# Miniprotein binders against q5gan3, part 6

Target 1, 136 residues: q5gan3
Amino acid sequence: MDIKMQIGSRNFYTLSIDYPRVNYPKGFRGYCNGLMSYMRGKMQNSDCPKIHYVIHAPWKAIQKFCKYSDSFCENYNEYCTLTQDSLPITVCSLSHQQPPTSCYYNSTLTNQKLYLLCSRKYEADPIGIAGLYSGI
Below, E stands for the ipSAE of ESMFold2; O stands for the ipSAE of OpenDDE; V2 stands for 0.75 times the mean of E and O plus 0.25 times the DockQ between their complexes.

## First folded at step 4 (miniprotein)

Design N2 (at its last look DockQ between E and O 0.03; V2 from the best seeds 0.00; counts 0 for: pae E 9.5 > 1.5, placed apart)
Fold by OpenDDE base, look of step 4:
Structure N2 (fold): chain B 136 residues (1-136), chain A 107 residues (1-107)
Amino acid sequence: as target 1 above (136 residues)
Amino acid sequence: SPEYEELLAEFLKLWGDLAFRYGRLEDAVRLFTEAISKKPDDARLYSDRAEVLMEMGEFERALQDAETAVRLQPEWPKAHLRLAEALEALGRHEEAEKARQRAEELS
């Protein structure tokens, strides 16, 4: 899994929160492709991230999860917490079939708990997503 | 929030571009229209919608969008090229040539 961490809460809000979820024509497969193109542009990175998560919940609701971080994620060198509640999430995963000069993504909408990265241990802001809770 | 609206407009533009690329012309027009509602002063959106409309044979509407793009960004060569395309499609050859010339001057 790719490390997806933003420097600050503003970047996290911009890149990982979309509430309410943007609407597009029925059957259109462009959500993650559009989002990831935008993200890569903002990050000034031409690489194709393997996976990216987008939360479809109000910012204040997500902030509440970082009031207390119950663990420390060593691999990220950041405090982290597992959300007690499931959240609507779109998972953007890099397709195995890639065009030569672009990144193509599959979009999966799900409702799951996730591991949030928090700016500090207490009264913190979300700054990233470490992954989804699979129960495995 | 203003930031959300800006982000939404950019996403809608990207989705519109993709829809157009995949031949979903009606979807592209709707997406660009919604993007314009968020960023009515963005010449790129009018130019992009004009391109889709040209493909649909909607030359009068394409012309309107091209004119809007030129009005918003008169120094933008591509806007004048888009205008020329629409004018040509409508048989307004002399005006189209003037638009092409202006595009060249700005390049």
Scores: ipSAE 0.029, ipTM 0.312, lowest interface PAE 5.2, mean pLDDT 86
Fold by ESMFold2, look of step 4:
Structure N2 (fold): chain B 136 residues (1-136), chain A 107 residues (1-107)
Amino acid sequence: as target 1 above (136 residues)
Amino acid sequence: SPEYEELLAEFLKLWGDLAFRYGRLEDAVRLFTEAISKKPDDARLYSDRAEVLMEMGEFERALQDAETAVRLQPEWPKAHLRLAEALEALGRHEEAEKARQRAEELS
C-alpha cells in the first residue's frame, strides 16, 4: 500500500506538474503528444488514457492546497480538496478524429479550480486530480 | 522540419529535467539522449546528461558529455564547471582547477 502511494505521488509530480509551462513556437504538433508518450513508456501501459491534466504552478503552492484539505473522498479512499484558486492547466484529451491506437491528443490550456486527491500519508502530498470544477 | 525538431528537443529536455528531479536517472538519460538525437548541436543537452551521469557514478561518460558541451559552447561558464566536476570525480584535480578558472574568467 505504501509503495503504491509513494509511486503515485512521484508519478503525479513527474507527469502532472510543469512550471513554468514551456512555450513552443507556432506549429508545434501538441504539448500533450510528447507528454503522453513519455507517460505510457514510463508506466509500461499500451492503453491511451482518455484524459490527463498538467498544472502550471509551483509544486510548493500545490502542496499547500492538500495541507489544508478538509474532506475525505470515499470513492477514492483518499483525502481531497477543491483548490481555492483557479490554476493554469493544460488538459490533454484523446482525439476521436483518429484511430484510438494512434494515441493522438488535443491540448487545451485553461484556468480552472481542481479537485485534488491528497495522500493519506506523507504530509498529504498531492497524488492525483479527481476532476475540474464545473462551476454549475 | 528543423523547427519541429527543435521544439521536440525542448519538450524532451523538459521531461528529462522532471525525471531527474524525481531521481529517475535512467529515464532522464534516455530522454536527454533522445533530445540530443533531435538537436545534436545543443550544448545544454550534453551538460544536462553529464549531470545525470555524474549522479549515476558514470564519470567517464559524464566527462565525454561535458567535453562536448564545452566544444559546442566554449564561452558558457556552466559547461566548464560541468567539466571540472567530471574531472574532479576522476581524480584529475589539476585539470579540474583549470576548468574552474576558465569558468570564473567567463563569468
Scores: ipSAE 0.006, ipTM 0.162, lowest interface PAE 9.5, mean pLDDT 76
ESMFold2 (binder alone), look of step 4: mean pLDDT 94; pTM 0.955

Design N3 (at its last look DockQ between E and O 0.76; V2 from the best seeds 0.00; counts 0 for: pae E 5.7 > 1.5, end hemmed in, 5.5% free)
Fold by ESMFold2, look of step 4:
Structure N3 (fold): chain B 136 residues (1-136), chain A 100 residues (1-100)
Amino acid sequence: as target 1 above (136 residues)
Amino acid sequence: SPEFLKLWGDLAFRYGELEYAVRLFTEAISKKPDDARLYSDRAEVLMEMGEFERALQDAETAVRLQPEWPKAHLRLAEALEALGRHEEAEKARQRAEELS
């Protein structure tokens, strides 16, 4: 199963939108290690997702991108759009520097356009992220 | 977002950052003052800090916002017990059991 789709269909707003970006507690090993540990525990999932994205923009602004979505993404069975603007994003990526069973994540803050998945039924509300715009 | 403030509050509490957890839940409450979960969460942290009267106030708010939620009544019972109000605590525990 596509972990990104599972997360997006369940609780995109609560797991992928953090605006303004909160300051993580000092007991964490970085933003993503705290977040990914919380997400796995809450979902009771032993798998370590390879990647997770968090957008640091107001929800209303993100909703507007989907309001005018122009494509259907058959691989996800949802509408999708490439955001017109770059957005501040934290990318949580599973580290290859540690055993995979450790679920250790690198946190990268970047500013990128992204491919949003937009609900077919709820006024095209954002429900997930298919990926980042990358020429590399 | 209030959802991420709650998320980080939960994690701050898990890692023993009690005052920070209270600040995070307080900010989340300012954005969603009708979410009973946030008051229950803050009450739990306040109990760990020994701030029993503040915990009682939050537990009472959680019960007002969601009177059929067993956890809210358990929070109320915990705060009442810590304040020596044992008969009221027992009534709150009984209510939580009836709702389960």
Scores: ipSAE 0.075, ipTM 0.474, lowest interface PAE 5.7, mean pLDDT 79
Fold by OpenDDE base, look of step 4:
Structure N3 (fold): chain B 136 residues (1-136), chain A 100 residues (1-100)
Amino acid sequence: as target 1 above (136 residues)
Amino acid sequence: SPEFLKLWGDLAFRYGELEYAVRLFTEAISKKPDDARLYSDRAEVLMEMGEFERALQDAETAVRLQPEWPKAHLRLAEALEALGRHEEAEKARQRAEELS
């Protein structure tokens, strides 16, 4: 099961906002492997999400993007907005090669605009990330 | 964020990076000094490190911040026992039971 949307702003804040980005020990098997392993355990979910995004920007700055949502993402049935600015983001992508006992992820640090899911149309809180802006 | 720092602290603890976990919790506490959970978590790591006096201090802080929280009293009892303060530890356990 692909879990792309966080339920509520609290979960989003906890799982998708890391500012400043933590300098993890090398023994954690990588940023995403460590994070996703813990996340799955905490959520008691054995499924391997295909993709997870972590934003490395202040919460207040991210909240501003949801002040006025300019779009509706029907696939998520949520209001959404394209961020005007590029943000530092870690993309956790599920590897095609999986060990039998755990989920393995590739970590990619990038700076891109993203589609932010908002809790409502106006004066909303960020609740998820629909995807990154590809420029297409 | 304090919440993410706590997350990474928990993760670091799980991976046996005890000193790193303490640093992460310390940083989280600096941002949320009134969060009893952070002190309790740091105390747990400190217990594993054999830092019983420091663990006791954190446990006492957790109890002070959240006196109605049973886990805080249990953590206090653990630290007290490690230091040989058995009578006080028993009182802490009793309090935890009363609050449960």
Scores: ipSAE 0.282, ipTM 0.679, lowest interface PAE 1.3, mean pLDDT 90
ESMFold2 (binder alone), look of step 4: mean pLDDT 93; pTM 0.947

Design N4 (at its last look DockQ between E and O 0.74; V2 from the best seeds 0.00; counts 0 for: pae O 2.9 > 1.5, end hemmed in, 2% free)
Fold by OpenDDE base, look of step 4:
Structure N4 (fold): chain B 136 residues (1-136), chain A 100 residues (1-100)
Amino acid sequence: as target 1 above (136 residues)
Amino acid sequence: SPEFLKLWGELAFYYGRLEDAVRLFTEAISEKPDDARLYSDRAEVLMEMGEFERALQDAETAVRLQPEWPKAHLRLAEALEALGRHEEAEKARQRAEELS
């Protein structure tokens, strides 16, 4: 089961915001491999989420997007908004080839608009990411 | 964020990249100078590097910031032992036990 929605803003901040983006030492398994290992431990979930997003922008800037939610995401049963601006985002995608003992992820850095889940309709905090804007 | 810096510091330490770990913890501390955990973590790395005096400084800082934290006192004891300050180390261990 994919964990795309955070329990609250605190978890969202901890797990989905990295600003400025950390430059990890060379030789690591990768940005997402490290992050997802940490996330799984933090969430006490041994499952391998298929996808996870990390935003590389200041919390205050991201929070502003949830000041007024534009829509309601039925699939998440949460208010959501499409960010007006593209944001630097790392996409962690589960690899099709998995080692037996851990989750392996591919890391993709991109700039895209995203659907942000908000804690409520107005004056809300970001609590998750529903997905990236595809432009369709 | 300091949280990610701490994470990468821990990972760097795990992979034996001690210098990188120290750097990352240092950067994290710059963002959160009142976080005793970061000093404790950096102290641990410094201990592995044989930098006992620096480790002691970090341990002392951790104790100062969180005097009720048993692990801080244990870290202090480790550094003191490495420096041959056995009596002081014992006192630190005793304090850690009292707080546990």
Scores: ipSAE 0.046, ipTM 0.450, lowest interface PAE 2.9, mean pLDDT 87
Fold by ESMFold2, look of step 4:
Structure N4 (fold): chain B 136 residues (1-136), chain A 100 residues (1-100)
Amino acid sequence: as target 1 above (136 residues)
Amino acid sequence: SPEFLKLWGELAFYYGRLEDAVRLFTEAISEKPDDARLYSDRAEVLMEMGEFERALQDAETAVRLQPEWPKAHLRLAEALEALGRHEEAEKARQRAEELS
C-alpha cells in the first residue's frame, strides 16, 4: 500500500468532513477560528492557510461521488469529479480585517457542488477538494 | 463525526470548558465506542473536574480496549492515586513503564 495515500485520505476525513456539524461550545470566535487554530497547532505550522473547506455530509455519500470519477486532474496528479449534487459546506476564509499575525477566519455556510480529488490508487477514496463549482 | 467531536472536545478542554469537553467526548464515544483514545481523553477531563470514580471507570475501559497502550495505564494510575488506592496505582505506573 502507499502509506502517503493512507495519510492523505485520513487527513482529509479528519479535517474536512464534519457530519452532522458539531454543536461546538460558545466562547470561540466562530467555527473556523476554532478549527483552523487546532489545525495549525496539530501541524505545528505558523502559516495562515488562506482557505479551507469542510463538508457536512456522510462519508459514505462522499465516497460514492469518487466511484463515478470521470476525469484526471493533471495539476494534482489525481482523479477528480464534480459532485452530482450540491453539498452543505463551511468555507473557512482568511479575513483581512484583523492584523496579519492573528490568523482570523470568516466562516461561511453554503450549499454548492464541488470538485473532489479521488485517489488513483486506493479504491478511489476522496483525498481532497480542488475547489467549488462556480456555475459560470 | 467522531473525529470532529474529539477535535472540539480537545479545544474545549484546552480552554477550560470542562463540562463541554466531557459532553463532546461522550458524544464521540457514542459514535465510536471501541476507541480507547476517547475514554483516555474523557478520563483526563474528569480528573481535572475532581470526578475521580468516573475517571477510573474510563481509564479501566481504555486499558480493556487497548491493554498495550502506556497512556491508558497512566490514566488508570492517576485515578487510583486520587482515590487513595496507592498500591494499585504503583502497579499501573510500573505496567506503563514496562510498555514504553
Scores: ipSAE 0.371, ipTM 0.680, lowest interface PAE 2.4, mean pLDDT 83
ESMFold2 (binder alone), look of step 4: mean pLDDT 94; pTM 0.952

## First folded at step 5 (miniprotein)

Design a1
Fold by ESMFold2-Fast, scan of step 5:
Structure a1 (fold): chain B 136 residues (1-136), chain A 100 residues (1-100)
Amino acid sequence: as target 1 above (136 residues)
Amino acid sequence: TPEFLKLWGELAFYYGRLEDAVRLFTEAISEKPDDARLYSDRAEVLMEMGEFERALQDAETAVRLQPEWPKAHLRLAEALEALGRHEEAEKARQRAEELS
């Protein structure tokens, strides 16, 4: 689809939104191992990220959460907001690695509220995920 | 999303899983039928499978959707050449070079 958005939102949309969840080929040894291998190759990145999140919801549903982005997430130097709804999420967590090229991930499906990173205060676009809401 | 379907299609092709790649690109096209990249990618897989007529149809669609994209004209030339249509293939290659 034709989407006009800033660089941060474009990258987030292409790498962290998968709806409906893809029916990937058997034999890739997991959703996250395939995805993370692709991302490292595409971005020419030698690092093994510790964690990566993929949201399984329509982009329009995700965009609405940044309409009221009024908090600032210091760790990310970005505005952020807690989603009011729990969303279906795949969590890709690093199991083990053999630098520079081998990273192995576990794939976990969950439904949780999360902290979205937003491009600005109010009327913003989603640009990433700061973390999952654990509740306290 | 069509982006994730394209991603998995590219990954399947890289690992030689040609039928899976065609399926994934076909699903992506269903979600985003005006994306020339998807037809170009599927044409490449179809060429590798020896499905030259189907590859030609996809290459023609990619050219129609993005007529100034050099890669689309190269896909067209490759499919035409495989089908023995040498003169049309040369014209497509020339067009790609002019656009580069």
Scores: ipSAE 0.221, ipTM 0.587, lowest interface PAE 3.7, mean pLDDT 83

Design a10
Fold by ESMFold2-Fast, scan of step 5:
Structure a10 (fold): chain B 136 residues (1-136), chain A 100 residues (1-100)
Amino acid sequence: as target 1 above (136 residues)
Amino acid sequence: SPEFLKMWGELAFYYGRLEDAVRLFTEAISEKPDDARLYSDRAEVLMEMGEFERALQDAETAVRLQPEWPKAHLRLAEALEALGRHEEAEKARQRAEELS
């Protein structure tokens, strides 16, 4: 990836940005079940994360949202910003689990504004998603 | 994205879905043809399929794109060994060790 991307932004880019959205092989249990099983395997843990978000937008567009991140999200100990536009997102929500062997996820496509976590360390790149905007 | 295509290619390979893995890495390569990792991953799948000449071509491409990456030289050694090119395989293994 880009030579100026920080480790945190690089990890976010590889695990949470999928544009255009991949056409995964037929016969798999779904987008999120595949993605989350990959993440569990790479992390060598039996934990089933309750939620994971994937943004389906170009990285450059996502980086631009963080250019002026000025709010501090104390809950995450990072700077953050609310995106000005709704973005296409896959929400991976844990449906049920039987640790250590099985985690089952729902894959939900939605268009929503996000709270992006923006590193203030180097070029204020996006490093994660704090949550979805639930307006009114 | 090439990253998600690569991830799904690895996942497909893990589950023994070799044709799907090759397709996913091939699509990733078409989006990012200068990413040595994609050729290295596809070479591994091609080795498992017994497609040794194709694996060699991908390993050579990975070495060309990232000549200081030890893993690329190990892919090269594996393909050369499978083709009976033992001396070249040993040189590639030595190069990988030097870079490690």
Scores: ipSAE 0.510, ipTM 0.760, lowest interface PAE 1.6, mean pLDDT 84

Design a11
Fold by ESMFold2-Fast, scan of step 5:
Structure a11 (fold): chain B 136 residues (1-136), chain A 100 residues (1-100)
Amino acid sequence: as target 1 above (136 residues)
Amino acid sequence: SPEFLKIWGELAFYYGRLEDAVRLFTEAISEKPDDARLYSDRAEVLMEMGEFERALQDAETAVRLQPEWPKAHLRLAEALEALGRHEEAEKARQRAEELS
């Protein structure tokens, strides 16, 4: 199924959707340190992203949020919608860097509503996360 | 998810955790048995472990699933060469070159 997705949806599905959450091997420094080192290696990128999100929900449940994209998120130049439901998510947040190439991340499990980026206004595919909903 | 199982399999292999890598790719294959990439990745780990017959089986499966994928034919050539099947290995290398 992921082979049939647009590039944006394929990347989002591959790197930001993990359901059921993988049982990674004991002895690794943690979920986010593993994932973020993988992403940096594949992208041959020396910068340390400050934050990355992984959703632990089925792809079909995530796709349903983009059936109608309520808003346009100008800062991302993409359509977006606030999920109606809180979703289980891992937040990978940059703790510290050690030059030239080492990045260290904290892994935080949370359950929050998300601002989801969608490929178009109607019948769209999820392509990213704009951020977490903070309430009032 | 099979994608995250594959990611962690690749990470385990990179860090020399060969048995963990095989386990993770095997779990990914159980969820996505038609994905040639998973057999190719597991074959690489099995080669590093000296499990040449098992590597050959996975390389053959990768070729069967994606017969036009040059990397699958290179995996096949590597496993055949390790088993002393030099003529078959050379044919697989030639096939990979034709497809490149």
Scores: ipSAE 0.596, ipTM 0.813, lowest interface PAE 1.2, mean pLDDT 88

Design a12
Fold by ESMFold2-Fast, scan of step 5:
Structure a12 (fold): chain B 136 residues (1-136), chain A 100 residues (1-100)
Amino acid sequence: as target 1 above (136 residues)
Amino acid sequence: SPEFLKLWGEFAFYYGRLEDAVRLFTEAISEKPDDARLYSDRAEVLMEMGEFERALQDAETAVRLQPEWPKAHLRLAEALEALGRHEEAEKARQRAEELS
């Protein structure tokens, strides 16, 4: 059975929004290796996610994009929107793994539009990233 | 962001980079001074450094900000015990158990 876990707005804010981008101390494993190691430590089963995104923009700006969410993403059972602007994003992509103990990630800093998942409850809150936009 | 400063502070502490951890938690506190978690985390690092009076101040701040958080009272008990204040440490430990 394939279940895609969605993240709540609090977890999305905590793990996927980093603005201004923090300078990690020299001698650490790198941005993504450090972040994903931290996330794995909090997670049962020590899974190595294939991809994780971090947005480097103010939370209020990210919330604003969800106020315009007119589209429904059936695969996620949530409203979604393509961001109006390109945003600075760190892409953490799994390079190799030795479960349950080791996950190694490439860190790529890019600037592009993305698909946000927006909460159906209360205010339209950002709760996750469905994917990145590949433009022409 | 204060959440990522906290994350990197925890990571620095895990790898024994105690001064980096204190700096990162201090920056996070500057951005979010009412977050009891940050004072609790910095107190743990200060305890490892032998800075018991500073750890006590942070633990007291964590308890003040979140008086029903058992972990904050445990931080308080640990700092008091390190300073030889055994009776106060025991009261803080009992309070943490009452809240658990």
Scores: ipSAE 0.207, ipTM 0.570, lowest interface PAE 4.0, mean pLDDT 81

Design a13
Fold by ESMFold2-Fast, scan of step 5:
Structure a13 (fold): chain B 136 residues (1-136), chain A 100 residues (1-100)
Amino acid sequence: as target 1 above (136 residues)
Amino acid sequence: SPEFLKLWGEMAFYYGRLEDAVRLFTEAISEKPDDARLYSDRAEVLMEMGEFERALQDAETAVRLQPEWPKAHLRLAEALEALGRHEEAEKARQRAEELS
């Protein structure tokens, strides 16, 4: 069924693709703190994810990487592909938590290749990021 | 980045930063002028600002872009009521209920 694919691609597009990168409004305590607070409220969960990635590249450019999604990432139960190009990425990493549940994040910019999760084998849509490529 | 402009606009609205919210939704609309959600969100902010005629225009645009979306008709009803157009507001509310 394609509903899971549609939801995964939609969530990835809305929460992990920001191009051109938008400056957060004055009064918010950082890019990742604002984004992660939004995600927790939107998804109505009390979980503090340890890491979240945001790609700063056009959606169409990102979609092209899943055209040849012929590898399968067993731990995600999804097809995946390594981007040929390094991409600008914001890494949101959990700094600390305080009870009741509240989450504080560091925002770091980097430029590197990553493993994209793709909705299907070949001609697929991006649905997430498996991780960053550490390289050689 | 229209999705992130929308996201920051929603956050700005939540924290009572109405002018920031309008600016962010306006920038998002310039990038995705066919996205009914953006007009619906901006209409809500404009309502809280007392900008009822501008809110009506956005609500009408949201209904035009997504005629089967109950929330768009509720935005329309709210703006019409604020402008004293009670009969049209009631009709819009009934339409939203029919679609729900």
Scores: ipSAE 0.390, ipTM 0.716, lowest interface PAE 2.4, mean pLDDT 86

Design a14
Fold by ESMFold2-Fast, scan of step 5:
Structure a14 (fold): chain B 136 residues (1-136), chain A 100 residues (1-100)
Amino acid sequence: as target 1 above (136 residues)
Amino acid sequence: SPEFLKLWGEIAFYYGRLEDAVRLFTEAISEKPDDARLYSDRAEVLMEMGEFERALQDAETAVRLQPEWPKAHLRLAEALEALGRHEEAEKARQRAEELS
C-alpha cells in the first residue's frame, strides 16, 4: 500500500471520525473549541481554518462509501462520492478570531448526507470531506 | 473510537486536566488494549501526577507491546529514574538510543 495514501486516510480517521462521540471533559468552551485549539497548537499553525467536520459513525461504515467513487471533485483534485445515508456530523465553524492566535468555533450537530473524498476510484479509503449535501 | 479517545486524552493533558486525561486514555485502552501508544501517553500523564509506580507499569506494558519503539523505553527510563532505580533507568535510556 502507498505510504502517502496511508497517511491521508490515517489523518482523516484520527481527526475526523469520533464514534461513539466522546464525552469530552467539562471546562472547554465547547467540543470544537477544544479540538480546534489543540490541532492548531500541535501543528504550530496560526491560521484559523474556517470549517472542520467530525463524523460520528463507525469507520467501516464510512469506508464502504468509498468502494466506488462515482465522481471526481475538481476543486480537491480527488475522487468523491455522496454518502447514500445521512450521517451524524459535528460542524466546527469559525465564529471569530482575535489576533494573534485565538480562534473561536461554533459546534453544530446535524444529520445529513456529505460529499466524501476518496483516495481512488475503486476500493478506496476515505481521506476527507468536500462538503455537506444541501438539497433543499 | 480509541483514536478519538486518545486525541481527547492528549487535549486534556495539554490543558493540564490530568485526571480527565487518565480517564480518557483508560477508556481508549479498554477499546484497544494492544496499542502501545495509549500506555505510553497514560504513563506520561501519570508521571506528571507523581504516580510513578503506575507510570512504570504502563511503560513496561508499552515496551512489551512494542519492544523496538524508542519512546517506550524512554518512558520506562523516566519512571525508573523517578523511583530511584538509576541503573535500570540508564539501561533503558541506552536501549532507546540503540533503537533510534
Scores: ipSAE 0.300, ipTM 0.625, lowest interface PAE 2.8, mean pLDDT 84

Design a15
Fold by ESMFold2-Fast, scan of step 5:
Parts: structure tokens; C-alpha cells; sequence
Structure a15 (fold): chain B 136 residues (1-136), chain A 100 residues (1-100)
């Protein structure tokens, strides 16, 4: 069921939360290549984003991390929090581009703590991922 | 997740993989049977496959779930037209225009 939430939280839920992780169709060119082409079409964006993250955990579990969002991430102009737990994550990283519009991505599964962006201080909704803990 | 099943279904349709698209939308509907968007998307694929009666059933379901959604009425009109039900199709098109 779709949860009613703010636009930033809704986009994050739709494009960055996949639980249980869907098996991409057999013979298709990969999880991230499919997702990233969908996102570019949906956003009508001509650029190839360098990186995108997908969390494979229940939305309610992810929402709980922003309950105590008390730090401010200046670089993003958003409140943020470090998850205290490692989460299963797919990392979509740009491998190469073929102009005018082709973007090719590697799909890497990892289990990491991450920096969540939160919509406000305390009792907030997750709206994005600033990065992975340990230098990614 | 039903959102990612829907996403992959849309991608399979874009690439002309119609049976894969129907399967993915069907799996998404199994997880979220009250989401009108999924029936609308599957109806579009079924239309492309020439499965007009099945497309009509999905379009009717989308209208029932979201009666004020113009796209659902347009799906209904397209399926009715394909089945030769021209007067009903015209009424559905008029309804979609009223809601747009």
C-alpha cells in the first residue's frame, strides 16, 4: 500500500526502497541499467547520475531512523542521521557513457551503514541517501 | 516490492517484451490489488497484445478503484473501441474529457 507522504519522501520510497528485492527479468541487462534508465525517463534528465542507492529493507524500519534526526548535513542543506544498523543496499555506479544518451551502470550488492537525509529535525521522513558509511 | 515490479513491467513494455510486462504487473497486482495504476498499466500491455477482453476487464477495474482518474476512463474507451462497442467508448471518452 502507498503511504501518504511529502513529495521528497514519496520519490525516495518509489525509487530507492525495494523490499523484498525484485529479481530483474531474465536476460535483461542488469538491475541498475534498468532502474537508472527508468529514472532518467521519468525525470526527463539527460545526464547520467554517477551513483544511486537502493535499500532492501522495510519502509517502516527505514522511517524509524529519521525519528531522531538531530544532525544537519550542510552539503545537502538537510537534516541527516547515520543508521546504527548495516542495511542491504544495491549501489548503482556509472561505469561508462556513450553519447548522446546511453549510460551504463554496475550493480553492486553490499551491506553498509548509511547517512540518511531527513525532511526535518526529529520525527521526520527519509528523503534520500547522502552516502554510505566507511568512505563510499 | 510492488513499486519495483511496476517499474520493471513498464520497462519490459517499453522494450516490447509484452509477456514479461504482463507477468510483472500481475505480480504487482497480487501484492497491491487495490492500486488502480497497475490495472491501467496492464490494460495498456494487453491492448498491444490484442487481448481486448482482458484489457477491458482491467480498465473497468481501474475505473472502479479510481472513478475520478481520467486515464482510467481513457483505458476503458480504448478497450471498448477495440471491441466494436463504439457508443460505450464515446461515453467513456466524454467522461475522461470532463475529468481532465
Amino acid sequence: as target 1 above (136 residues)
Amino acid sequence: SPEFLKLWGELMFYYGRLEDAVRLFTEAISEKPDDARLYSDRAEVLMEMGEFERALQDAETAVRLQPEWPKAHLRLAEALEALGRHEEAEKARQRAEELS
Scores: ipSAE 0.525, ipTM 0.770, lowest interface PAE 1.6, mean pLDDT 86

Design a16
Fold by ESMFold2-Fast, scan of step 5:
Structure a16 (fold): chain B 136 residues (1-136), chain A 100 residues (1-100)
Amino acid sequence: as target 1 above (136 residues)
Amino acid sequence: SPEFLKLWGELAFWYGRLEDAVRLFTEAISEKPDDARLYSDRAEVLMEMGEFERALQDAETAVRLQPEWPKAHLRLAEALEALGRHEEAEKARQRAEELS
C-alpha cells in the first residue's frame, strides 16, 4: 500500500504533475513563464528547453498507465506506454530567448493522449513524457 | 497541487511578492498540513515581512513535524533571534549543528 517513488518519479511528480491546476498569482507572464523561470533558477542552468509538459490529472491515475507498459522507447532507454485516455495538459513551448538570462514561453492547454516514460522496475513508475499523440 | 503551490510560493518569494508567497504556502499547507517544508518556507517569507511571531509559530511547527531536520532548527533560531530571545536562539543553532 505504501508506494516509494524513485528519484526520477519524484522529480516528474514535482515538476510535471499539477492537479488540481494551481491558481498562480497575477502579474507573472503566464503559467509557463513562471514555471520555466522556477526550473531554471533551481537548476542554475542557462538552457532554455524547447518544450515542457505538465499533466493536470491525479498521480494515481497516471501511475496506473505505466502498469501496462510493455514497449521500449530506444531513444530514451526506458519503457513507455501510450495513455488509454486523453489527459488535460499544459504545453510550455519556447517562443524566443535572450541568452543567457531570459527565456519566453507560450502556455497552451490541450487534451491529448501522450507517451509516458515508465521506469525499468517491475512495478514501473512514470518518470517523464516522451511526447504527445497528435494522431489522425 | 501542493507541490505546485509550493513551487509558485517560492517563485513569488524570489520576485519579492511576499503576500502572494504567504497565500500560496498557506494553500499548500491546507492540502498537506504535515509537510514541514511548507512551514519552513512560509516562516522565511514571514521573517522578510517582519512578522516575527508568526514566523516563530511556523518554525516551531516545522521542528515538531521534522525534529531531526537541521533547517527547521535554523528557522527557529532566526525567529527567536529576531524576537530578542538570544539564549533560546543559540540553543536552536546548536541543535541544528548537532543534527548536521
Scores: ipSAE 0.644, ipTM 0.820, lowest interface PAE 1.1, mean pLDDT 85

